# Designs tried in a protein design chat: VHH binders against Asparagine synthetase domain-containing protein YML096W. Part 47

Target 1, 314 residues: Asparagine synthetase domain-containing protein YML096W, of Saccharomyces cerevisiae (q04489r210to523)
Amino acid sequence: YEVTSEIDLNFTSLSEVSKNLYAVLRDSVKKRVESIHPRHIENSPIAVLFSGGIDCSVIVALICEVLQENDYKCGKPVIELLNVSFENPRTGLFPSDTPDRKLSINSAKTLQNLYPNVDIKLVEVDVPYDEYLKWKPFVINLMYPKQTEMDLSIAIAFFFASRGRGFLTSLNGERTPYQRHGIVLFSGLGADELYGGYHKFANKPPHELVEELTRQINNIYDRNLNRDDKVIAHNGVEVRYPFLDEYVIKLSTAEIPINFKVNKLILRKVASQYLKLDGISSEPKRAIQFGAKSAKMTKDGNKHGTDLLKENRN
Short names: E, the ipSAE of ESMFold2; O, the ipSAE of OpenDDE; V2, 0.75 times the mean of E and O plus 0.25 times the DockQ between their complexes.

## First folded at step 21 (VHH; framework vhh_gocatamig_d2)

Design N4 (from M1 with T99H; at its last look DockQ between E and O 0.63; V2 from the best seeds 0.00; counts 0 for: pae E 2.9 > 2)
Fold by ESMFold2, look of step 21:
Structure N4 (fold): chain B 314 residues (1-314), chain A 122 residues (1-122)
Amino acid sequence: as target 1 above (314 residues)
Amino acid sequence: EVQLVESGGGLVQPGGSLTLSCAASGFTFDYYELAWYRQAPGKKRELVAGISRSGYTKYMDSVKGRFTISRDNAKNSVYLQMNSLRAEDTAVYYCARRHPYSSEQYGTFDSWGQGTLVTVSS
């Protein structure tokens, strides 16, 4: 794929481009919801990797709109928002304190208010440090040949999120244990690469942004999917990626002016204009390992994301 | 009904020690992070120490190395060992069940008791 270098200085096409992106995203989600076997739609929840950011919130809203189009056999449809949060000795933060948990609580409430006919469950996947240590060697083995500290921090977060063991919390603070039931899992992967979501893109001139986004979207399967797919598939879920739909990528790379791809401007516009996600559309996005606080979980602060992993003997 | 009952406060000399206790009932204790807060006259309640479900702890800077929070899940109890007490530690101390959703939108949604007074005086 080739990202267009077109610039729309006056934002004259913003409304039309956002409308077209909304339509293609809706069709992408619709195809991926409707291709679930009837047992998945009628009998079990749909799961979403949920950080509370714009990417996953847009996906949840679109799933809800598709579900509202269909007749249901019994009860409300269920969506499971899988939010992971770690005890982290390096940061000293508890799971309730992590940025992803805080953002996810706010975003889930917004979505629940918008879609009262869908049972949107925020599944709080709290990971104690001893549980992290127990599964760390297993996840290292699963993500082979990826072997960096950064790879581990991302893979371990996806492992526990997709396993989906945690709590539901009522408004009065009462917790009940909960296990994910959905076997189809939606992911927001691709949005950063298509719409300029990474922090390192924030101040690039347009020429350099075009080159970088083109490189990112063309390399996404090697860099991101190979690591993440092995871990998620182990937990018995099938992952779907609405932003990586052929028509979404074509429109996003070829027809969206490059200046709409700074800090995901175009995706934020879609969220606010068509999905009523105004509060969510203004929030900064974090990569899962920083938002869930799985990055550099040792107390040794001299580790880097590119450092090779060392054996943990106990 | 959620209930938290603090005990162990009192008058102590600077440099002295106290152990605060908190008995919890009406909820599944193991599902929650616990904390001690304090409130001096004319000040906001502030977090003194917290303890995770698995026993990891955190402390405000001014009490690190002097205070130790602990929990006993079998007894549904939370403790605060306070050593090397200073006049600035004078406050009413509250134990609390932390709301799992610690955020600005939800607030803390904590449950806590009536408190126990700690007075540090010469």
Scores: ipSAE 0.421, ipTM 0.736, lowest interface PAE 2.9, mean pLDDT 82
Fold by OpenDDE, look of step 21:
Structure N4 (fold): chain B 314 residues (1-314), chain A 122 residues (1-122)
Amino acid sequence: as target 1 above (314 residues)
Amino acid sequence: EVQLVESGGGLVQPGGSLTLSCAASGFTFDYYELAWYRQAPGKKRELVAGISRSGYTKYMDSVKGRFTISRDNAKNSVYLQMNSLRAEDTAVYYCARRHPYSSEQYGTFDSWGQGTLVTVSS
């Protein structure tokens, strides 16, 4: 894929481009929801990896629209939002303190209000430090041949999130243990790579941004999917990636001006214009390891994300 | 009904020790994070110590090394051991449960008890 270097300085095409993006994203999600065979699915087939960010929120909204248009079940359809948060002894943060947990609660509430005919459940996956330690070696083995600290921090977040053991919290604050039922897991992977979601891109000139985004989207299968799919698949769920739909990628790379791909501007436009997601935070997205605080879990020195893991497998 | 009942407050000399207790009822105790807050006269309420479900703890800087928060899930209780007490520790101490959802802020502590007065004076 080649990312266009086109710049629309006056944003004259923003409305039209956002319309087109909405259309292809909608179709992408629709295709992936409708392909779920009801005969093989329980009452709650759909889960979403959910950080509370704009990418995941857009996916949830689009899923809700599809579910409302189609009568798949006699009852109220269920969507499970899987939010993972780590107890981090280095930072001193509890699971409830993490940025992604707080964001997920707000975004879930917004979505619940927008789609009252869908049973949207925020599953709070709390990971104690001792459980992190317990499963760390296993996750290291799963994500092989990836073997950096950054890989671990990301993989282990996906592992626990997709496992889907957590809590539901009522409006009154009552928490109840909950196990995910969804067998199809939706991921927002690709949104950051397509629309410049990473904070490190914010100050890059257009030509550098083009090069970086081109690199990222073309390497996403090797760098991201290779790691994430292995870890998530272990938990018996199929992952689907709406942003990595062929038509979404083609349109996004070739037809969206590069200046619309700063901090996911074009995606935010889609969200506000077509999905009424104006209430979703405009804050730049944190990578999952920082949002869920799965990075640098220990106080054992100067670890870098690029560092290789110590040979402590099994 | 969620209830938190503090006890153990009293008058103590500087350098003394005191243990506060909080008895919880009306909810599944081990599913929640807990905390101690305090409010001195004329001051805002402040977080003193928090404890996670698994037992990890956090403290405000001024009480680190002197105060210890702990929990007993079997007794539905949370405790605050206060050592080396200072005059500035004088306050009403409150036990709180973490509430992930609130109308004002998410992840706040709520379900406040009546509080227990701790007075540190010579």
Scores: ipSAE 0.728, ipTM 0.882, lowest interface PAE 0.7, mean pLDDT 90
ESMFold2 (binder alone), look of step 21: mean pLDDT 80; pTM 0.800

Design N5 (from M1 with R98K; at its last read DockQ between E and O 0.61; V2 from the best seeds 0.71)
Fold by OpenDDE, fold request of step 24:
Structure N5 (fold): chain B 314 residues (1-314), chain A 122 residues (1-122)
Amino acid sequence: as target 1 above (314 residues)
Amino acid sequence: EVQLVESGGGLVQPGGSLTLSCAASGFTFDYYELAWYRQAPGKKRELVAGISRSGYTKYMDSVKGRFTISRDNAKNSVYLQMNSLRAEDTAVYYCARKTPYSSEQYGTFDSWGQGTLVTVSS
């Protein structure tokens, strides 16, 4: 794929481009929801990896729209939002303190209010440090041949999130243990790569942004999916990536001006214009290892993400 | 009914020590992070110390090395050992349970007790 270098400084095409993007995203989500066996939809919730950001929020909203239209269940359909948060001794943050946990609570509330006919459950997956250490060697083996500290930080977050063991918290603060039931898991992966969602992109000139986004989307399988899919699949769930739909990628790379891909401007336009997601934070997205605080889990802060793992693989 | 009952406060001389206790009931104690807050006259309530479910602790800078928070899940209790007390430590201390919801605010601690007064004075 080649990302276009076209610039629309007057934003004259914003309305049309956002409409087209909404259409292909909706179709992408619809296809993926409808491909689920009806018995599974009736008996099992749909799960979503949920950081609280605009990407996963858009996916949740689109899923809700599809569920409302098709009415697969006699009862209220259920969506499980899987939010992972780590106890990090280096940073001193508890699971409840992480940026993603805080964001997820606010975004979940917004979505619950927008879709009262859907049972949206925020699953708070808390990962104690001792549990991190316990599963670390296993995750290292699963993510092979990836072997960097950054890979571990990301893989282990997906491992625990997709495992889906956590808590539900009621409005009155009552926490109840909860295990994910959904066998289909939706991910917002691809949105940051398509629409310039990462903090590191914020100050790049257009020509550099084009190059970076081109590199990101074309390497997404080798850099991300081959790692993430393995650790998630271990937990018995099938992952679906709406943003990596062929039509979504083609339209996004070829037809969306590059200046609309600053901090996911085009996606935010879609969200506000078509999904009433104005309440979702406009802050640039943190990568999962930073949002969930799974990065540099050692007290010794001298490790770099590019460092190779020292642990032996079984 | 969720209840947190603080005790152990009192008058102490500068440099003295005091141990605060909090007895919890009405919820599964092990499912929650816990904290001690304090509020001095004319000041905002502030986090003094927190303890995770697994027992990791955090402290405000001014009490590091002097205060120790601990929990006993078997007794549904959280404690605050305060050493080398200073006049600026004078406040009402509150035991808190961490919840995603607190009134109109999210991600805050809830205090259910009346607090216990600690006065450090010569």
Scores: ipSAE 0.822, ipTM 0.918, lowest interface PAE 0.6, mean pLDDT 91
Fold by ESMFold2, last read:
Structure N5 (fold): chain B 314 residues (1-314), chain A 122 residues (1-122)
Amino acid sequence: as target 1 above (314 residues)
Amino acid sequence: EVQLVESGGGLVQPGGSLTLSCAASGFTFDYYELAWYRQAPGKKRELVAGISRSGYTKYMDSVKGRFTISRDNAKNSVYLQMNSLRAEDTAVYYCARKTPYSSEQYGTFDSWGQGTLVTVSS
């Protein structure tokens, strides 16, 4: 794929482009909901990797719209929002302190209010540091040959989130243990790469942004999906990636002016204009993928995400 | 229904020690993070110490090394051992579940208890 260098200084095409993106995203989500194997549809929820940010919230809203189009005769359909938060000695934060958890609570409430006929469950997956340490070597082995600190942070966040063991919290504050039942898991992967969501994009001139986003989307399979394949198999989930639909990528790279891809401007426009998601926002200055920020556990405060892991001898 | 009852406060001299206790009831204790807060006259309530479900602890900077939070899940209790007390530690101390949920968005979670007064003076 090749990202267009077109710039629309007066935002003349913003309305048309946002309408077209909404339509293609909705179709991508619809295809991925409707293709769920019949055995899963009748008796199981749909799961979503959920950080409370705009990417996953758009996906949840679109799933809800698809579910409401049909006569769902098994009572309320259920969506499980899987939010992982780590007890973190580097930051001193408990799971309750993490920005992702706080954002997820607020975003889940917004979605629950918008879609009262869908049972939207926020599953709070709390990971103690001791449990992180217990599973760290196992996840490092699963993500081979990927072996950086950033790879570990992303993979272990995905591992615990997709395992899906946590709590539901009722309106009166009561926590109940909960285990994910959904086998199909939706992921917002791709949105940052398509729409300029990473902090490192903020100051790039347009021609450098075009080159960087082109590189990001063309490398996403090797970078992200190869790392995750054994984690997916271990947790017994089937993962769907609506932003990586062929038609979504083609429209996003070829037809959306580059200046609409700063801080996800075009995706935020779709969310506010078509999905009533005003006020939902991603973590400020996010620089890394889903869940990885709270999972970053480096003991040396000077380590970077590209540093090799200490137990890697080569 | 949900209750956390503080005790163990009192008057101590600078450099002295106190142990605060918090007895909890009406909820499944092991499912929650817990914390001690304090409020001095004319000041906002502030987090003093927290303890996670697994026992990992955190402290405000001014009390680190002097205070120790602990929990006993079998007794549904949280403790705050306060050593090397200073006049600036004078406050009413409260125990609560540490939650990311706001009452404005989710209704009432916990009411604050009466607290236990700690006074540090010569």
Scores: ipSAE 0.675, ipTM 0.854, lowest interface PAE 1.2, mean pLDDT 83
ESMFold2, look of step 21: ipSAE 0.577; ipTM 0.817
ESMFold2 (binder alone), look of step 21: mean pLDDT 79; pTM 0.793
OpenDDE, look of step 21: ipSAE 0.816; ipTM 0.917
ESMFold2, fold request of step 24: ipSAE 0.653, 0.632, 0.581; ipTM 0.846, 0.837, 0.818
ESMFold2 (binder alone), fold request of step 24: mean pLDDT 79, 79, 79; pTM 0.789, 0.794, 0.793
OpenDDE, fold request of step 24: ipSAE 0.814, 0.816; ipTM 0.915, 0.916
ESMFold2, last read: ipSAE 0.641, 0.633; ipTM 0.835, 0.832
ESMFold2 (binder alone), last read: mean pLDDT 79, 79, 79; pTM 0.791, 0.788, 0.791
OpenDDE, last read: ipSAE 0.810, 0.819, 0.809; ipTM 0.911, 0.918, 0.911

Design N6 (from M1 with S111Y; at its last look DockQ between E and O 0.61; V2 from the best seeds 0.00; counts 0 for: grease 25.4 > 24.2)
Fold by OpenDDE, look of step 21:
Structure N6 (fold): chain B 314 residues (1-314), chain A 122 residues (1-122)
Amino acid sequence: as target 1 above (314 residues)
Amino acid sequence: EVQLVESGGGLVQPGGSLTLSCAASGFTFDYYELAWYRQAPGKKRELVAGISRSGYTKYMDSVKGRFTISRDNAKNSVYLQMNSLRAEDTAVYYCARRTPYSSEQYGTFDYWGQGTLVTVSS
């Protein structure tokens, strides 16, 4: 894929481009929802990896729209939002303290209010440190041949999130243990790579941004999907990636001006204009390892994300 | 009904020790993070110590090394052991249950007890 170097200095095409992006994203989600076998739909088959950010929130909203248009089962359709949060001894943060947990709660409420005819459940996956340690070797084995600290921090977050063992919290604050039922898991992967979601890109000149985003989208299969799919599949769920739809990628790379791909500006425009998600935080999304605080779990402050894991394979 | 009932407060001399207890009822105790807060006269309420479900703890800087928060799930109770007490520790101490959900806030504490007064004075 080739990312366009076109710049719309006056943002004159922003409205039209956002309309087109909404259309292709909606179709992408629709195809992926409707392809779910009917017998599984009866059992609430849909889950979403949910950080509370704009990417996963857009996906949830689009899923809700599709579900409202189609009667797949008798009763209120269910969507499970899977939010993972780690107890981190290094930072001293509890699961309830993590940025992604807080953001997910706020965004889930917004979505619940927008779509009252859909039963949206925020599943709070709390990971104690001892549980982290217990499963760490296993996850390391699953993600092979990836073997960096960064890979582990991301993989282990996806492992626990997709496992879907957590809590539901009622409006009155009552917590109830909950196990995910969804067998199809939606991921917002691709949004950061397509629309410049990473913080490190925010200050890059346009030509550098073009090069970086081109690199990111073309390497996403080897770097991200290879790691994430293995870990998630272990938990018996199929993961689907709406942003990685062929038409979404083609439109996004070739037809969206590069200056619309700063901090996911174009995606935020879609969210606000077509999905009424203006209540979603305008702050840039944190990478999952930082949002869920799965990075640098040990007090060893000298570890870098690029460091190779010590062979603690059981 | 969710209830938190603090006890153990009182008058103590500087350098003394005191153990506060909080008895919880009306909810599944082990599903929640817990904390102790305190509020001194004319000051805002502040987090003193927190304890996770798994037993990890955090403290405000001024009480580190002196205070210890603990929990007993079998007794539905959380405790605050306070050692080397100082005059500045004088406050009403509150037990709190943490919830991510509230009508006005998220990721905060939703229930507090009535508090127990701790006075550190010579």
Scores: ipSAE 0.807, ipTM 0.913, lowest interface PAE 0.6, mean pLDDT 90
Fold by ESMFold2, look of step 21:
Structure N6 (fold): chain B 314 residues (1-314), chain A 122 residues (1-122)
Amino acid sequence: as target 1 above (314 residues)
Amino acid sequence: EVQLVESGGGLVQPGGSLTLSCAASGFTFDYYELAWYRQAPGKKRELVAGISRSGYTKYMDSVKGRFTISRDNAKNSVYLQMNSLRAEDTAVYYCARRTPYSSEQYGTFDYWGQGTLVTVSS
């Protein structure tokens, strides 16, 4: 794929581009909901890897729209939002303190209010530090050949989120243990690479942004999918990636002016204009390892995400 | 009905020790992080110590090394051992159940007790 260098200085195409992106994203989500294998379809919840950010919230809203097109007579359809937060000795934060948990609670409330006929469950996957240490070596082995600290922080968050063991919290504040039932998990992966969501993109001149986004989307299989698929599949689930649909990528790379891909401007426009996600659409970006507080969980603040992991061998 | 009942406060000399206790009822104790907060007259409420579901602890800077929070899940109780007490530790101490759903105005909790007064004076 090749990202266009087109710049629309006066934003004259913004409304038409936003409309087209909404349409292909909706079709991508619809295909992925409708393709759920019949052996898993009856009364199974749909799960979403959920950070409360714009990417996953757009996906949840689109799933809800697709579900409402079907005539459910016997009960409400169920969506499980899987939010992971870690006890983190480096930051001193407990799971209840993490920004990702706080954002997820607010975003889930917004979605629940918008779609009262869908049972949207926020599953709070709290990970004690002892549990992280117990599973860390196993996840390192699963993500081979990926072996950086950044790879681990992302993979371990996906491992616990997809395991889906956590709590539901009622309106009264009472927690109930909950185990994920959904076998198909939706992920917002790809949005950062398509629409300029990483912090380092914020100040790049347009020609450098074109080159970087082109590189990111063409490398996403090796960089992200292989690591994530191996780890998540261990928990007996299958992940769908609506942003990585062929037609979404083609439109996003070829037809969206590069200046609409700063801080996910075009995706935030879709969210606010077509999905009523105004409050969520203005929230700042956090990578999963920073929002869940899985990044650099040791007290060694000198490590970088590209540093190789220390291995123990017999 | 959620209840948190503090006890163990009193008058103590500087350098002395007290153990605060908090008995919890009306909820599944093991599912929650707990904390002690304090409020001196004319001051804002502040977090003194917290303890996670798994027993990891955190403390405000001024009490580190002097105070120890602990929990006993079998007795549905949380404790604050306060050693080397100072005049500035004088406050009403509150046991609290922590939650991310709380208002930022009152901190990260949804229930607290009536409090127990600790007075450090000669």
Scores: ipSAE 0.570, ipTM 0.816, lowest interface PAE 1.9, mean pLDDT 83
ESMFold2 (binder alone), look of step 21: mean pLDDT 80; pTM 0.805

Design N7 (from M1 with Q105L; at its last look DockQ between E and O 0.57; V2 from the best seeds 0.00; counts 0 for: grease 27.6 > 24.2, SAP .694 > .668)
Fold by OpenDDE, look of step 21:
Structure N7 (fold): chain B 314 residues (1-314), chain A 122 residues (1-122)
Amino acid sequence: as target 1 above (314 residues)
Amino acid sequence: EVQLVESGGGLVQPGGSLTLSCAASGFTFDYYELAWYRQAPGKKRELVAGISRSGYTKYMDSVKGRFTISRDNAKNSVYLQMNSLRAEDTAVYYCARRTPYSSELYGTFDSWGQGTLVTVSS
């Protein structure tokens, strides 16, 4: 894929481009929802990896639209939002303190209000430190051949999130244990790579941004999917990536001006214009390891994300 | 009905010790994070100590090394052991339950009890 270097200085094409992006994203989600075998969804909800950010929120909204359009089952359709949060002894944060948990609560409420005919459940996956330690060796083995600290911090977040063991909290604050039922898991992977979602891109000149985004989207299968699919698949769920639809990628890379791909401006435009997601945070995305606080779990201050894991495989 | 009932407050001399207790009812105790807050006269309420479900703890800086928060899930209780008490520790102490769903946008502590008064004076 080639990312266009086109710049629309006056943003004259923003409305038209956002319309086109909405169309292809909607179709992408629709295809992926409708392809689910009816027997699989008859009594099973769809699950979404959910950080509360704009990427996953857009996906949830689009899923809701599709579900309302089509009657797949008798009754109110269910969507499970899987939010993972770690107890981190280094930072001193509890699961309820993490940025992604807080954001997920707010975004879930927004989505619930927008789609009252869909049973949207925020599944709070709390990961105690002792459980982290317990499963760490297993995840290390699972994510092979990836073997950096950063890989671990990301993989282990996806592992626990996709496992889907957590809690539901009622409106009155009552918390009950909950296990994910959905067998199809939706991911917002690709949005950051397509629309410049990473914080490190915020100050790059256009030509550098083009190069970086080109690199990222072309390497996403090897770098991200290779790691993430393994750990998620272990939990018996199929993961689907709406942003990685061929038409979404083609349109996004070739036809969206590069200056619309700063901090996911174009995606935010789609969200606000077509999905009424104005209440979703406009803050730049935190990587999952920072949002869920799965990075640098130990007090060893000298570890870097690029460091190789010590050989302690089981 | 969710209830938190604090006890153990009283008058103590500087350098003394006191243990506060909070008895919880009306919810599944082990599913929640808990905390102690305090409010001194003319001051805002402040977090003193928190405890996770698994038992990890956090403290405000001024009480580190002196106060210890703990929980007993079998008794549905949370405790605050206060050692080396100082005059500035004088306050009404409140037990609180963490909830992600409240009138606020983000999770907070709720279900406040009546509080228990701790007075540190010579």
Scores: ipSAE 0.672, ipTM 0.858, lowest interface PAE 0.8, mean pLDDT 90
Fold by ESMFold2, look of step 21:
Structure N7 (fold): chain B 314 residues (1-314), chain A 122 residues (1-122)
Amino acid sequence: as target 1 above (314 residues)
Amino acid sequence: EVQLVESGGGLVQPGGSLTLSCAASGFTFDYYELAWYRQAPGKKRELVAGISRSGYTKYMDSVKGRFTISRDNAKNSVYLQMNSLRAEDTAVYYCARRTPYSSELYGTFDSWGQGTLVTVSS
């Protein structure tokens, strides 16, 4: 793929481009929901990797719209939003302190209000530090040949999210243990690479942004999916990536002006204009591992994400 | 019904020690992070110490090394050992059951005790 360098300074095409993106993204989600075997969808929830950000919230909203159009014999459909948070003894950060947890609580409530005929469950996957240490060597082995601290942070968050062991919290704060039942897991992966979501790159000049986004989307299987698929598959789930649909990528790279891909402007426009996600569309983007605060849990917590991992001990 | 009952407060001289206790009931204690907060007269309530479900602890800077939070899940109790007390530690101390941070949509789910007064005075 090759990202267009076209700039639309007057925003003349913004409305038409956002409408076209909404349509292809909705079709991508629809294909991925409707390909679930009827016995599975009737007997099992749909799961979503959920950080409360715009990427995953758009996916959830689109799943709900598809479910409203379809007649299922299973009664009220269930969606499990899997939000992972880690204890971090070095920073003193508890799972309840993490930015992703607060954002996820707010976003889940917004989605529940918008779609009362879908049972949207926020599963709070709290990971104790000793559980992190127990599984760390195993996850490092699964993500071979990737060996960076950033890879570990992302992979271990996906591992625990896909395991799906956590709590549901009622309106009065009462928690009950909950285990994910969904076998199909939706992920917002790709949105950052398509729409300029990484914070470190939000201020790049247009020429550099075109080159970087082109590189990222063409390398996403080597860098991201290879690592994540190996780890997530261990937990017996199938992961689906609506932003990586071929037509979504083709439209996003070739037909969306580059200035609409700063801080996910075009995706935020779709969310606000077509999905009533105005409150969610204004939240800053965070990488899943940084929002979940799994990064810097090692004794070498000042390492950069590209540093090689130390040997797997304790 | 959720109940948190603090005890162990009192009058103590500077440099002294107190142990605060909090008995919890009406909820499954092991599912929650617990904390001690304090509120001096005319000031906002502030976090003093927290303890995770697994027993990991955190402290505000001014009490680190002097105070120790602990929990006993078998007795549904959380404790605050307060050593080397200073006049600025004078406050009502509250035990709290913590929940994830809240927004305008949810409100705060934290539950509080009635508090126990600690007075550090010569």
Scores: ipSAE 0.552, ipTM 0.807, lowest interface PAE 1.9, mean pLDDT 82
ESMFold2 (binder alone), look of step 21: mean pLDDT 80; pTM 0.803

